# VH-VL binders against p14714r889to1111: the designs that were tried, part 20

Target 1, 223 residues: p14714r889to1111
Amino acid sequence: YLRHEVKDPEKAISFLQDLLHSSGLSEDQKRLLRTSVLCREQLAKVISDSDIEGIEEGYVELDCSEFGLQESLEAVVKQVMELSIERKVQISCDYPQEVSSMRLYGDNLRLQQILSETLLSSIRFTPALRGLCVSFKVIARIEAIGKRMKRVELEFRIIHPAPGLPEDLVREMFQPLRKGTSREGLGLHITQKLVKLMERGTLRYLRESEMSAFVILTEFPLI
Key: E = the ipSAE of ESMFold2; O = the ipSAE of OpenDDE; V2 = 0.75 times the mean of E and O plus 0.25 times the DockQ between their complexes.

## First folded at step 5 (VH-VL)

Design s9 (framework fv_cemiplimab)
Fold by ESMFold2-Fast, scan of step 5:
Structure s9 (fold): chain C 223 residues (1-223), chain A 121 residues (1-121), chain B 107 residues (1-107)
Amino acid sequence: as target 1 above (223 residues)
Amino acid sequence: EVQLLESGGVLVQPGGSLRLSCAASGFTFSSYSMTWVRQAPGKGLEWVSGISGDSSYTYFADSVKGRFTISRDNSKNTLYLQMNSLKGEDTAVYYCARDLEWSFGDAFDIWGQGTLVTVSS
Amino acid sequence: DIQMTQSPSSLSASVGDSITITCRASQGISNYLNWYQQKPGKAPNLLIYAASTLQSGVPSRFSGSGSGTDFTLTIRTLQPEDFATYYCQQLNSYPFTFGPGTVVDFR
């Protein structure tokens, strides 16, 4: 029922994207089309995640491919923009210069799912006051493995004003699922489990007097 | 109250080994990255090593890579620095510090009192 | 590695003076620059993080400015407790690196 309602709009969007592909497009229009395709693929991933047991047990296999980190981060920010505008909460992005040329091998759509879920939660629990924002920071540490292989350790910090997420919601994120787990708590719990499926993936939630933050660590082979 | 307390600094001969400890109290230890910073007598500060809250990521200064190992025991709220193949250049006061992580970068907001390691014959 | 330099290496000042210490990074570090104060025989204390944000409990006479490669720490109306060594530190990339320090001494 819910899936039927969601899948119908996806079919329409997919059809329109296919039509645009056959027309003459400017470079800007081509970039917008790529972003639209990534948003559609993320939506398809969410719809296809019907069996949380697979994620809980850690047997879900990652769908790895080559992707650009800059494009993924831009897609994530665009995906959360509606809530950002609705709540009048600014997002400040802080990426190192090397991100623009960085190509990774990994599960792009799952990375986007992790980042969008934590950003949406951060926006939701940020007051709409002047001078308050959600900061999306990336730290990249490149290491050579032998003479031909490189990897990057990526740290994502999603920082928002204290007090941040309700304590019960953070508890639901890290504790075993139970009857009565909230929908938001289920989403964050799944996100936490997805992070653990990533190469050396870890997720923490920090609270300080002025700020709270999601800290996500993972690594990817560099192409 | 938030506190860090280092211990283990002693006189040790070149080529020797030593393990330093840092006991944490007053905060959720496992939620924070921790770091070691050293200071040679009469000299400036030098960052030595860092470790993530769950020990999945560790980092070292080039001067100590291959000789030092950082570890933690979250059940005991304790940070460790295992120092092997000690050199005279390793003589310093060793501080442990808590690494706060937010949009403006890391900030070492809580420091221990330091423990003196002397490497000499 | 990112090299940090500070100037001056030392300065002599009197209570009530306004002093300025500069810090330079060998490459761009945005605003990921901290300032620490260290008194003889004591551990360092965080004064300023993110180049210009004053740490809780630090007197308002301290201020920081700058971004990219050039940074400044200013102390207005110097007090007796401000005679100490000041260090800048970059947190933009590993390994984290400190400046060599600036000694603020009594004149």
Scores: ipSAE 0.000, ipTM 0.454, lowest interface PAE 14.5, mean pLDDT 81

## First folded at step 6 (VH-VL; framework fv_cemiplimab)

Design a30 (at its last look DockQ between E and O 0.04; V2 from the best seeds 0.00; counts 0 for: pae O 6.7 > 2, placed apart)
Fold by ESMFold2, look of step 6:
Structure a30 (fold): chain C 223 residues (1-223), chain A 118 residues (1-118), chain B 107 residues (1-107)
Amino acid sequence: as target 1 above (223 residues)
Amino acid sequence: EVQLLESGGVLVQPGGSLRLSCAASGFTFSTYWMTWVRQAPGKGLEWVSGISGSGGSTDFADSVKGRFTISRDNSKNTLYLQMNSLKGEDTAVYYCAKGDYEYGMDVWGQGTLVTVSS
Amino acid sequence: DIQMTQSPSSLSASVGDSITITCRASQSISSYLNWYQQKPGKAPNLLIYDASSLESGVPSRFSGSGSGTDFTLTIRTLQPEDFATYYCQQYYSYPYTFGPGTVVDFR
């Protein structure tokens, strides 16, 4: 019964969501389970987005809802932890409680997809040396529009040791897709297009003598 | 401070050759695409050539293909444009620019004038 | 080669006006378009990349929009320093062609 439920990604997501509602879990256990559910929902969304041409032309529709930023950031870190351990690359997270405790309105799963892909790439292309670290920073600027409406501009910085991504991969990320684009290049290209769909979304990749970084700007209504 | 400084522009006769240089500073030169763009006096901008950070990939406008060569020396932070078989229509200010596709050409030099005249 | 056209070729405007410059590509270039500003005797400056993203330090009165074949650059509340020539450029495929330019002159 459980084997059949877990084999189908959509059924697995439904099962986990039902467990959240019916279990006697502590609040910490519920937070962990919600993070796991978000990770699986992101996987299901990625599978459904096999239409590369629609993403390239920017015709993808965002699926907006209320979400907690803390759970989203925890899901992102969890999604990349296996590679972090395998490559012996530490992840340093730097964002204050005021930022992570925010509740936002937007496409949470696409945000997680964006952050996971850039963080994963940063880990993948960090030299396998002890003491090297990928830094994940979140900076927020709140903009009051009116008494009932506030917006926040979020800057995500994913910083890793130089030299960073190979030149070919950066090219694939930003240029139109071509025959022979690598799997890593395709993932980064999709990510760059998805950031552009976000409100005031921009993505930059900086290459400097000691470090390279993804810098991602997005804006969300603040609940 | 990111800086690009072109040099080598002079008066040459048709059929002649000339090498332009672009000295770069203030950024990690070897990791960025570099571009040459030209502008004939009183005319618009024309993309001429680009080269990858490693130097392994190059591209050229049709108008200069086979006559111009682009190269770089990453140990000297210098970009080059070798121009052969020059024609009157190659008369222009030649700009060196940082970038190609990521964020456009975000830093430009002040240009060097090449005049091809009998 | 992808041909780029711009309209108008020139215009006259006053400080405080809002203006729109259009750029058209001979085929779809998705969003792979940049805008540059150039003053006489100076090198061009990048204003907008990827059709709508503002370069660092560019005032918010500049905006870009469009996708496919039709693109616009809008300057709201024109300032004295905005009188210049503006070029669009596609970077969809080599060679990365520029538009012919639009001269914005004041009166």
Scores: ipSAE 0.354, ipTM 0.720, lowest interface PAE 4.3, mean pLDDT 84
Fold by OpenDDE, look of step 6:
Structure a30 (fold): chain C 223 residues (1-223), chain A 118 residues (1-118), chain B 107 residues (1-107)
Amino acid sequence: as target 1 above (223 residues)
Amino acid sequence: EVQLLESGGVLVQPGGSLRLSCAASGFTFSTYWMTWVRQAPGKGLEWVSGISGSGGSTDFADSVKGRFTISRDNSKNTLYLQMNSLKGEDTAVYYCAKGDYEYGMDVWGQGTLVTVSS
Amino acid sequence: DIQMTQSPSSLSASVGDSITITCRASQSISSYLNWYQQKPGKAPNLLIYDASSLESGVPSRFSGSGSGTDFTLTIRTLQPEDFATYYCQQYYSYPYTFGPGTVVDFR
């Protein structure tokens, strides 16, 4: 029912984005539009998910295409800005210079989903104290497999102040789904499973005395 | 060839300070987490500290927290471990290793011996 | 802290044997476990990461399995160069912790 109800508005948004694209936008407006398109596409993908069990068992296929990492990261950050403002939690982004020109081959929408979920969770469970920040760090390691073939290992580290996620959510993230799993836990669990579908994908949650962190590792062909 | 070379291990008195260095070569140093692991004579391995590629994130074992500091100079491809308030139980061979949680610690140095004794 | 244990502490075997070393975590660490090999006077070498992934360059006679709290390292057709001490290590959370090690020596 919900899937059908949200599809029409989604398509309307898509149509409007197309109209805006042809309306003579400034460069900044074009950038915003591109970001909004990525967000809409991500939304559409999530809406299309009907088999949670399939995700749990790792039977979901990734839809891979070429994408720009910077654009992806921008879409992620924009998705959490409302919550960031609401919670008065600053986001500090730390990207290597290479990100600006990095073109990858993979499922960008799933990557956005993973990063937005972890970043949102980090913000959500950051104390609303002045001066606290969530750090979004990206580390990229490029390796040459051949003369023209390159791959990039990406590490996404979302660092947030203690106490971090509640322990029950951490458990739900890594434990099999069960009756009674919270909505937040389900989201994190699905996120963790999605990461595992990615090439050399791993998701960890580290808890320290002063800070906690999501650590996401994955690898992409570099185009 | 990927290589790590530790240095700085010497005999020091309890309460003393010492800085270890690890020179890295053969890989893009700044993009990798680095780790210190130590091994007391005839004992097992103990994780000591880790640092992110940029140096923006550091972690420590409880046994050394507040006494040890980890840092790196990516322009020199060098990892450091500043050890203060040294104790007898800090006596060990100290290894630097490439990596943290990204696919294990896949490259290790030869180690440098730190002896804390009166 | 997550405590790691290994069994046995030592074992004797012959060339050609198949041996199994077990590692246990005090709490679930999912698959975030590494296995290392260390020879006397040398630094450890990574054998297995993520509980079951073989490190590049490591012979296929090495294999890892397990998840949660119980893990196993298996060496099939033991070779002379395989006599060493083996450590498991969790990287689920800081501080990282190692097992006490298992010494594999000649029978």
Scores: ipSAE 0.022, ipTM 0.532, lowest interface PAE 6.7, mean pLDDT 91
ESMFold2 (binder alone), look of step 6: mean pLDDT 92; pTM 0.930

Design a31 (at its last look DockQ between E and O 0.03; V2 from the best seeds 0.00; counts 0 for: pae O 12.5 > 2, placed apart)
Fold by OpenDDE, look of step 6:
Structure a31 (fold): chain C 223 residues (1-223), chain A 118 residues (1-118), chain B 107 residues (1-107)
Amino acid sequence: as target 1 above (223 residues)
Amino acid sequence: EVQLLESGGVLVQPGGSLRLSCAASGFTFSTYWMTWVRQAPGKGLEWVSGISGSGGSTYFADSVKGRFTISRDNSKNTLYLQMNSLKGEDTAVYYCAKGPYEYGMDVWGQGTLVTVSS
Amino acid sequence: DIQMTQSPSSLSASVGDSITITCRASQSISSYLNWYQQKPGKAPNLLIYDASSLESGVPSRFSGSGSGTDFTLTIRTLQPEDFATYYCQQYYSYPYTFGPGTVVDFR
């Protein structure tokens, strides 16, 4: 039922985005439009996920294509902006221009989903109304496999102030799904499973006295 | 062009009520946090209230908490400030502002004057 | 509530001068500070956000610095249109609070 009801509005959004694309936009407006398209596509993918159990069991296939890391990261940041403002948690993006300029081959929409969920969770569980900061860092290590073949190992580190995620959510993130798994826990668990589908994908949650961090590692062909 | 236009400022008696409106144009209204700021005659700026894009989050200054209500109609691109139990100290030019976006208020209306006097 | 102060309350300067306005918070607000310019009878305009980030369209002669409790707004080469009142504003915590303002007028 939900998929059916969301399909028409999603198509309408897509149609409107196409119209906007041809309406003579400024460069800034084009950028916003691209970001919105990525968000819509991500939404459509999530809605199309008919079998959560499939994700849980690792039977979901990744849809890989060429994408720009800059556009991906922009889509992720825009998805958390409203919550950031509402929670008074500032997002500090920390990655060099070289990282943002990378062109990769992989499932960008799943990457966006993973990063958005972890970033949102970090913001959600950061103490509100104190203007605290969540740091979004990206570290890249390029490995040459051949004369023309390069791969990049990406480390996404989302650092947020203590106390961090509730211990129950952390547990739900890494434990098998149960009937009583919370909504938040389900999201994080799915995120963890999606990361595992990615090449050399790992998700860790580190908890220290003053801060906690999501650490996501994955590898992509560099184009 | 991004524009904000406040309206509704008039003379009211102490204890009275008044609703201010702010008409927005030139941007996607529903996606932005909106804020009310006021300025008493010859005085500085005072933050009054803020509301998230969806309207799900609202905040107030202590001086107006319990008396003022902030709301928005995204279908009309309009921000509202319902002011009840008005006091002389509420006399001010009331500005609506777009934002904070990245925590700054980057667009302001020209303000509307509210005078509370017997 | 976080109290904001500014220094000086007013200053007189000439076109071409470099001036500095200071803002102080009663407690640490990290970099969560904005600067606004207001001319008589007009609405405020955002100049600086996040203590040191220049708002789009604002001339580069404006700059902000500071972190924690002490902040500064600097105008390197004062122009005729820069004579106005300047306000700092913290958004570290609710309620948001403004400084009392600094009036910059002609010498």
Scores: ipSAE 0.000, ipTM 0.508, lowest interface PAE 12.5, mean pLDDT 90
Fold by ESMFold2, look of step 6:
Structure a31 (fold): chain C 223 residues (1-223), chain A 118 residues (1-118), chain B 107 residues (1-107)
Amino acid sequence: as target 1 above (223 residues)
Amino acid sequence: EVQLLESGGVLVQPGGSLRLSCAASGFTFSTYWMTWVRQAPGKGLEWVSGISGSGGSTYFADSVKGRFTISRDNSKNTLYLQMNSLKGEDTAVYYCAKGPYEYGMDVWGQGTLVTVSS
Amino acid sequence: DIQMTQSPSSLSASVGDSITITCRASQSISSYLNWYQQKPGKAPNLLIYDASSLESGVPSRFSGSGSGTDFTLTIRTLQPEDFATYYCQQYYSYPYTFGPGTVVDFR
């Protein structure tokens, strides 16, 4: 009966989303549903057969469309919130409404994949001691290329207490894949490659005595 | 300020031994791969050896395998290159460098000259 | 071992010129290539890592491109401080190797 379908996480999520779609919903509830659909689509893209060699050599094609930044950021935060609660690590989000309300042209699901992986790693390597937290900050710089077109440079900062990620994990993120690469290292490596595919994309990992941080720069056409 | 400073380069006889040191400061030494690169007078750059942050993995150019040993002391922020059975072709300026795994070799020392003569 | 070649081995250029230097690997190295600049009597400086990423503090007139076996360093609007030797370096597999260098000279 229906309990069998609910035991499979992917089927359970899809079933619940379909049930919520069939009800009368407010605009906030519809936004929540759209965010849940985006999370499901991201999971399906990760599960699909990935061409690791293609990612390594830069053959991945971005799937660009118009998207709302607010819904993307909410999907990212939702994906990491359960781990945050489980490990008792708080997340502090710092970005203005005018930044989050932007509409952009780009690969929304890959952006979410990049941000969620870096946030998850930061939470995983933050000790659950004395109310330590992870800070997620978004900074935007608008650049007018011509009167008709504007672009925005987005800077994402994901800051967490020292010591941060282990040396082996940071090495796996940046070096060619090797036999024995950890599951966490593979995820970060793919993330680093995806950032490079983004326009003006850069990813740095900073390690200081008191804090460590991911700093991710991307650029999008602003709608 | 992030710095690397090599020392120990001198004139040695063929077949002799020499140990180079590289003092590191201004960064968390133990979390980074370190590299030795050499440059013969008037010649290009040659990668010599590399070592992981923990010291557990080491690698060497074919020209120095079996003769050179790389090590580090993370409590003293110091990288070492032990050079044995030296040959004239080992004459070079020896640089230590941070990397190249994360962001290339982004920090280099000033170099120390090793001369193997006659 | 992966052999790296560079072309040209030397070139002469004037301030304000735009130049290109090519680097070729004997097998695919994906994007695992760095570019360095070295002035006489000095240690090398990193310009570009991962084929195309500009190191912090490096002027935007420098750019890198390529993947696989063929890579290019471009310097637009040469400045007096750009006359130097340039090396590519693969970090795809051990032993790591440098190209033989390209001398960019006045005249």
Scores: ipSAE 0.349, ipTM 0.712, lowest interface PAE 4.1, mean pLDDT 83
ESMFold2 (binder alone), look of step 6: mean pLDDT 93; pTM 0.945

## First folded at step 8 (VH-VL; framework fv_ontamalimab)

Design d1 (at its last look DockQ between E and O 0.77; V2 from the best seeds 0.00; counts 0 for: pae E 7.9 > 2)
Fold by ESMFold2, look of step 8:
Structure d1 (fold): chain C 223 residues (1-223), chain A 118 residues (1-118), chain B 112 residues (1-112)
Amino acid sequence: as target 1 above (223 residues)
Amino acid sequence: QVQLVQSGAEVKKPGASVKVSCKASGYTFTSYGINWVRQAPGQGLEWMGWISAYSGNTNYAQKVQGRVTMTADTSTSTAYMDLRSLRSDDTAVYYCARGDYEYGMDVWGQGTTVTVSS
Amino acid sequence: DIVMTQTPLSLSVTPGQPASISCKSSQSLLYSEGYTYLYWYLQKPGQPPQLLIYEVSNRFSGVPDRFSGSGSGTDFTLKISRVEAEDVGIYYCMQSIQYPYTFGQGTKVEIK
């Protein structure tokens, strides 16, 4: 029963994908449905993401495909919206349309998983005070390889008011897994390992006097 | 400015206990751990353990396991190290140090001299 | 426990001359492809230790550029390009890849 309940997101995703294909929807309606489909696909991936040993040792295979960055970023924000509302923490998104309109080749769902976990952690540790929010910024640096091939280095910054995450959670993110690792620490640790699986992936946690930030670098082929 | 200020020197007899305090200021106490490091006269540095000011979780070096208790009081931004059943080889300077994931032990207290003699 | 071994244990240097301190760990301090948990501390006479170098080669805030760290895996080096009078003290390497955190024995640096 539990396996069946957990697997039904796949049926919902399949139905929505069929509707997108066969419906006379407007472009705005199609965009909303694609965002919903991406949210549901992330849930299905979580169900299958039980191989912590493979992630720790670095031999999880990325599932690469063509994807639109805008839909991915919107899905990430939607995935964290419930906590944002509950904690009364606003999310400020700052990514140019030229960045969000990119189409990339890579593992969309793992990218969403990485960004959602870091955003959720940032929201959890932001006080609900006037003028405070979590900032989600995307910076792109395009690298041309010859006349027709392009790659983009994406820098994701998830910025929140100081002091940010407790040190023991940040330590658990970067240290080898140990007995007694917290649930939050394990999630962040998995996220760090997933970033390392991404092409040229790096994750840093910056702690400064007024702000703390996750800084995530990765590269994708541009389509 | 970030600062750790420790309690004053202690003279104790064997079998007694000592409790050293470490008061933090200039930063959010619950966002960093506190390490305790000791140095016997003429000797090197020996890590004793640490405590998370956020969760209260601790990890103690095996040599002092069972004799040490580390606590943190978030309301006063003060960490404590309580060492029991003192013996003469516990004579040392005891330091507290703020733990940062990136920088390690980046800010140290001034040290507290504990002398165990009869 | 990870044993940290420093060489030499004592070093006497003419002012303005370079100094080099070796630190060897009994196990690799590299975790994954990007994180090496090796630190250098200086304890000046009568003072608490102070952080000099974090993560092998990064100078902590306020540390002069005459200090540099290098190495990988199990072998690490701290160099002082020109020793000054204020650099006198005991230098420790330290690992934090696993509990218990451990220090080297210390290298006493003094001037002639």
Scores: ipSAE 0.049, ipTM 0.638, lowest interface PAE 7.9, mean pLDDT 83
Fold by OpenDDE, look of step 8:
Formats: structure tokens, sequence, C-alpha cells
Structure d1 (fold): chain C 223 residues (1-223), chain A 118 residues (1-118), chain B 112 residues (1-112)
């Protein structure tokens, strides 16, 4: 029922975005529009996920296409801005220069989903103290495979001040689903499962005395 | 240095209650949970339960369900295990241990001997 | 509940000789093809247990390299390449993939 009800408005939003695209837009407006399109597409994909069990069991197929990494990261950051403002937690982004030109082949919408969830969780569990920030770092390692094919290993490091995630949420993230799993835990668990679907995908959560961090590793063909 | 320090030995009669404390230091208390494990004389280790120091969520072993209450005081970084309706087979050394999703139980208290005798 | 079965229950070893302890679980401890929630603990005489190995094969901080863990799924092994006097105690395997956490019966290691 919900999927059907959301489908028509989603299509309308898509249509409007197309109309805006064909209108005379500034470069900044085009950028905002692109970000909105990526968010819409991600929303549509998440809504289409009717079977959480499928994700849990690894039966979800990735929809791979060409995408720009910078655009993806911008969409991720925009998704958490409202919470960032509300919690008075700043986001510090640290990307290498080459990210701006990186074109990758993979499931961008799942990547956005993974990064948005982990960044959102990091902000949510950051103390509401002045001057605290969540660090969003991206490390890229390019490897040449064969004569003309390149791959990039990406490390996403999301660092937030202690105390970090509660242990029960961390357990829910890395252990099988159980009766009574929290909403937050379910989101993190799904995120962990999605990462595992990615090529060489790994997700770790580090706890130290002063800071905690999500560390996500994955690999993409570089176009 | 990360450390868990437990309260002293207890001698109780059947039917009584015992409350063991476990004071944590050297780390952010709310970042980890606390497990309780007991060991009867000459026996193996038995997991009793777990508590989140952050949320207060708990999970108890079925064997002690209904008789045990685990609590955590964040203001003092102290975890407590209250065991009621004591019986002779509750005689054991009780340990608190820091919980971690990766390491399991990486830091242990020194243990608290609880003796239940008539 | 997951049942953890250790073998042998007791082991007497000459100093400098290797030792091996087996641990079997009643169900797989593997999760998401990347995490196996099997741990090894050592309880020395008169002391609380101490963590030796986490997630099957990772030595905990301060643990000598003569200790090694291996295995997968339901079958696990703890090996001591050269047993020393300080290695005397009771070794326990433990699973934490689901509640309740469960321990093996323990393996008592003594020096001949």
Amino acid sequence: as target 1 above (223 residues)
Amino acid sequence: QVQLVQSGAEVKKPGASVKVSCKASGYTFTSYGINWVRQAPGQGLEWMGWISAYSGNTNYAQKVQGRVTMTADTSTSTAYMDLRSLRSDDTAVYYCARGDYEYGMDVWGQGTTVTVSS
Amino acid sequence: DIVMTQTPLSLSVTPGQPASISCKSSQSLLYSEGYTYLYWYLQKPGQPPQLLIYEVSNRFSGVPDRFSGSGSGTDFTLKISRVEAEDVGIYYCMQSIQYPYTFGQGTKVEIK
C-alpha cells in the first residue's frame, strides 16, 4: 500500500525536476537540482525495499551504473544537515582533490544510503557541546588492473567524539537480528549488510577514549 | 589504566539477597557494557547477564531470570548486580567484565565471593 | 542455547612442548561472512579469566605469540606452540553470537 501511494508523488517530483532541468538554471541551481534528484532516487529505492529479510540474507541485487563520487558525497551531507543544525554539531569534510573528478561504476544509491546512515548515527550520538564536530574523511587508493582498467579502494572514515554509539546498538549492527531490535539498531544492521554486498566491502566501528569512528572500505571500478 | 574493582566477599543465608558492585575506571563508562559471570567452586564459567551502561538495557540468562537485577550508575561509573532468593547453588565467585562487540569480555574484575549457607 | 564442547578436559604437557585444545559449537558462529564470535580465555590459578583470543584467531593485547587460534564455522582450535609454566590454568572457549553467551567446560592445562 505505502509503495503504491508514494510512487505517484515520487513520479511527480521527478517530472518537476526534469522541467526545472530544462529551464534556465544557474550552475549553482543545477548542482542543487542534481543533489535533489539523487536524494529522490535514493528515497525511491529505500521504499522499494519491502523485504528486510532479503537484505539480511543477502539476496538484494545491486543496481550498478556510472556516478560521480563528489555528487554522491554532497547528497550524503545534505541528508544530515537538518540534524546537524538541530544538534549544533558541525560536519568537517576531508576529501582528496581527485574526488571531484572521480567517476565510478557501482550502486551509488546504496552507497549514499550507507554513508547517510552512518553519518546520521554519528551526529545523533555526539554530545550537544559547543565546538564538537563530526569528521567525514575519504581516502582513495587507485590501483591499475590490466592495460586500461583501474579500480579505486575507498575508505570512508566517520569520526565523532566519545562516548559514541551505545554498545547495544553496536551489537545490533554486527550481530544477527533479534526480537526487540531497536529502530536505530535495525538501520545500522541493514547498513552493515549493505556494505557487505559491496565489492570488498567492510564496516568496522572503533571505540577509543576520546573518539569513535565508522570505518567503511569498498572498491569500485574507476571510469 | 582500564580497571574494574568489585565489592568484598559476602556471606548470606538462603532466601536473602546480595548486591555486588563493580566500579569502572580508566575508560568512558557509557561506551561499553558490563557482563556478569559467575563460577561455582571447582566449576566452569557461567554467563549471568549483560547491561548497557548507556541505555540501561539488559539481557539475563534464563537460569537467573526473575531473581537478578543489573543496574548501572553513570554518575559513579559503577555497575551493580542484585541477586535475590539466594540458595546454596548460588555460592560462587561473581565477576564483572567489560563488554565489547569485538573483544567479548576484555577487562575483568577481581571477583566477589558469595557464600550461601544456613 | 549454543552448546560449546571442549576437548580434552584436561591436559598435562611437558614444558617446551606444544598443546592443542578443541572447541566445537552446536551451531555456526559465523556472521555476515566476516565475523566469527568465538573467544578464548585463560583463568590462571586464583585469578579472574583473561582474554587470549578474540574472533577465532586474533591475539589480544599482551598475549604471547606462542598462542594461536584457528577454525571456522563450528570447529575451533587453540594452540600453544611451546607451553610455559605461566600457561598453567583453565582455558575456556566462549561464543557471543547470541544470548545467552555460553562457555565451554574448560580445559585444565598442567605442567608435567
Scores: ipSAE 0.288, ipTM 0.732, lowest interface PAE 1.5, mean pLDDT 92
ESMFold2 (binder alone), look of step 8: mean pLDDT 94; pTM 0.957

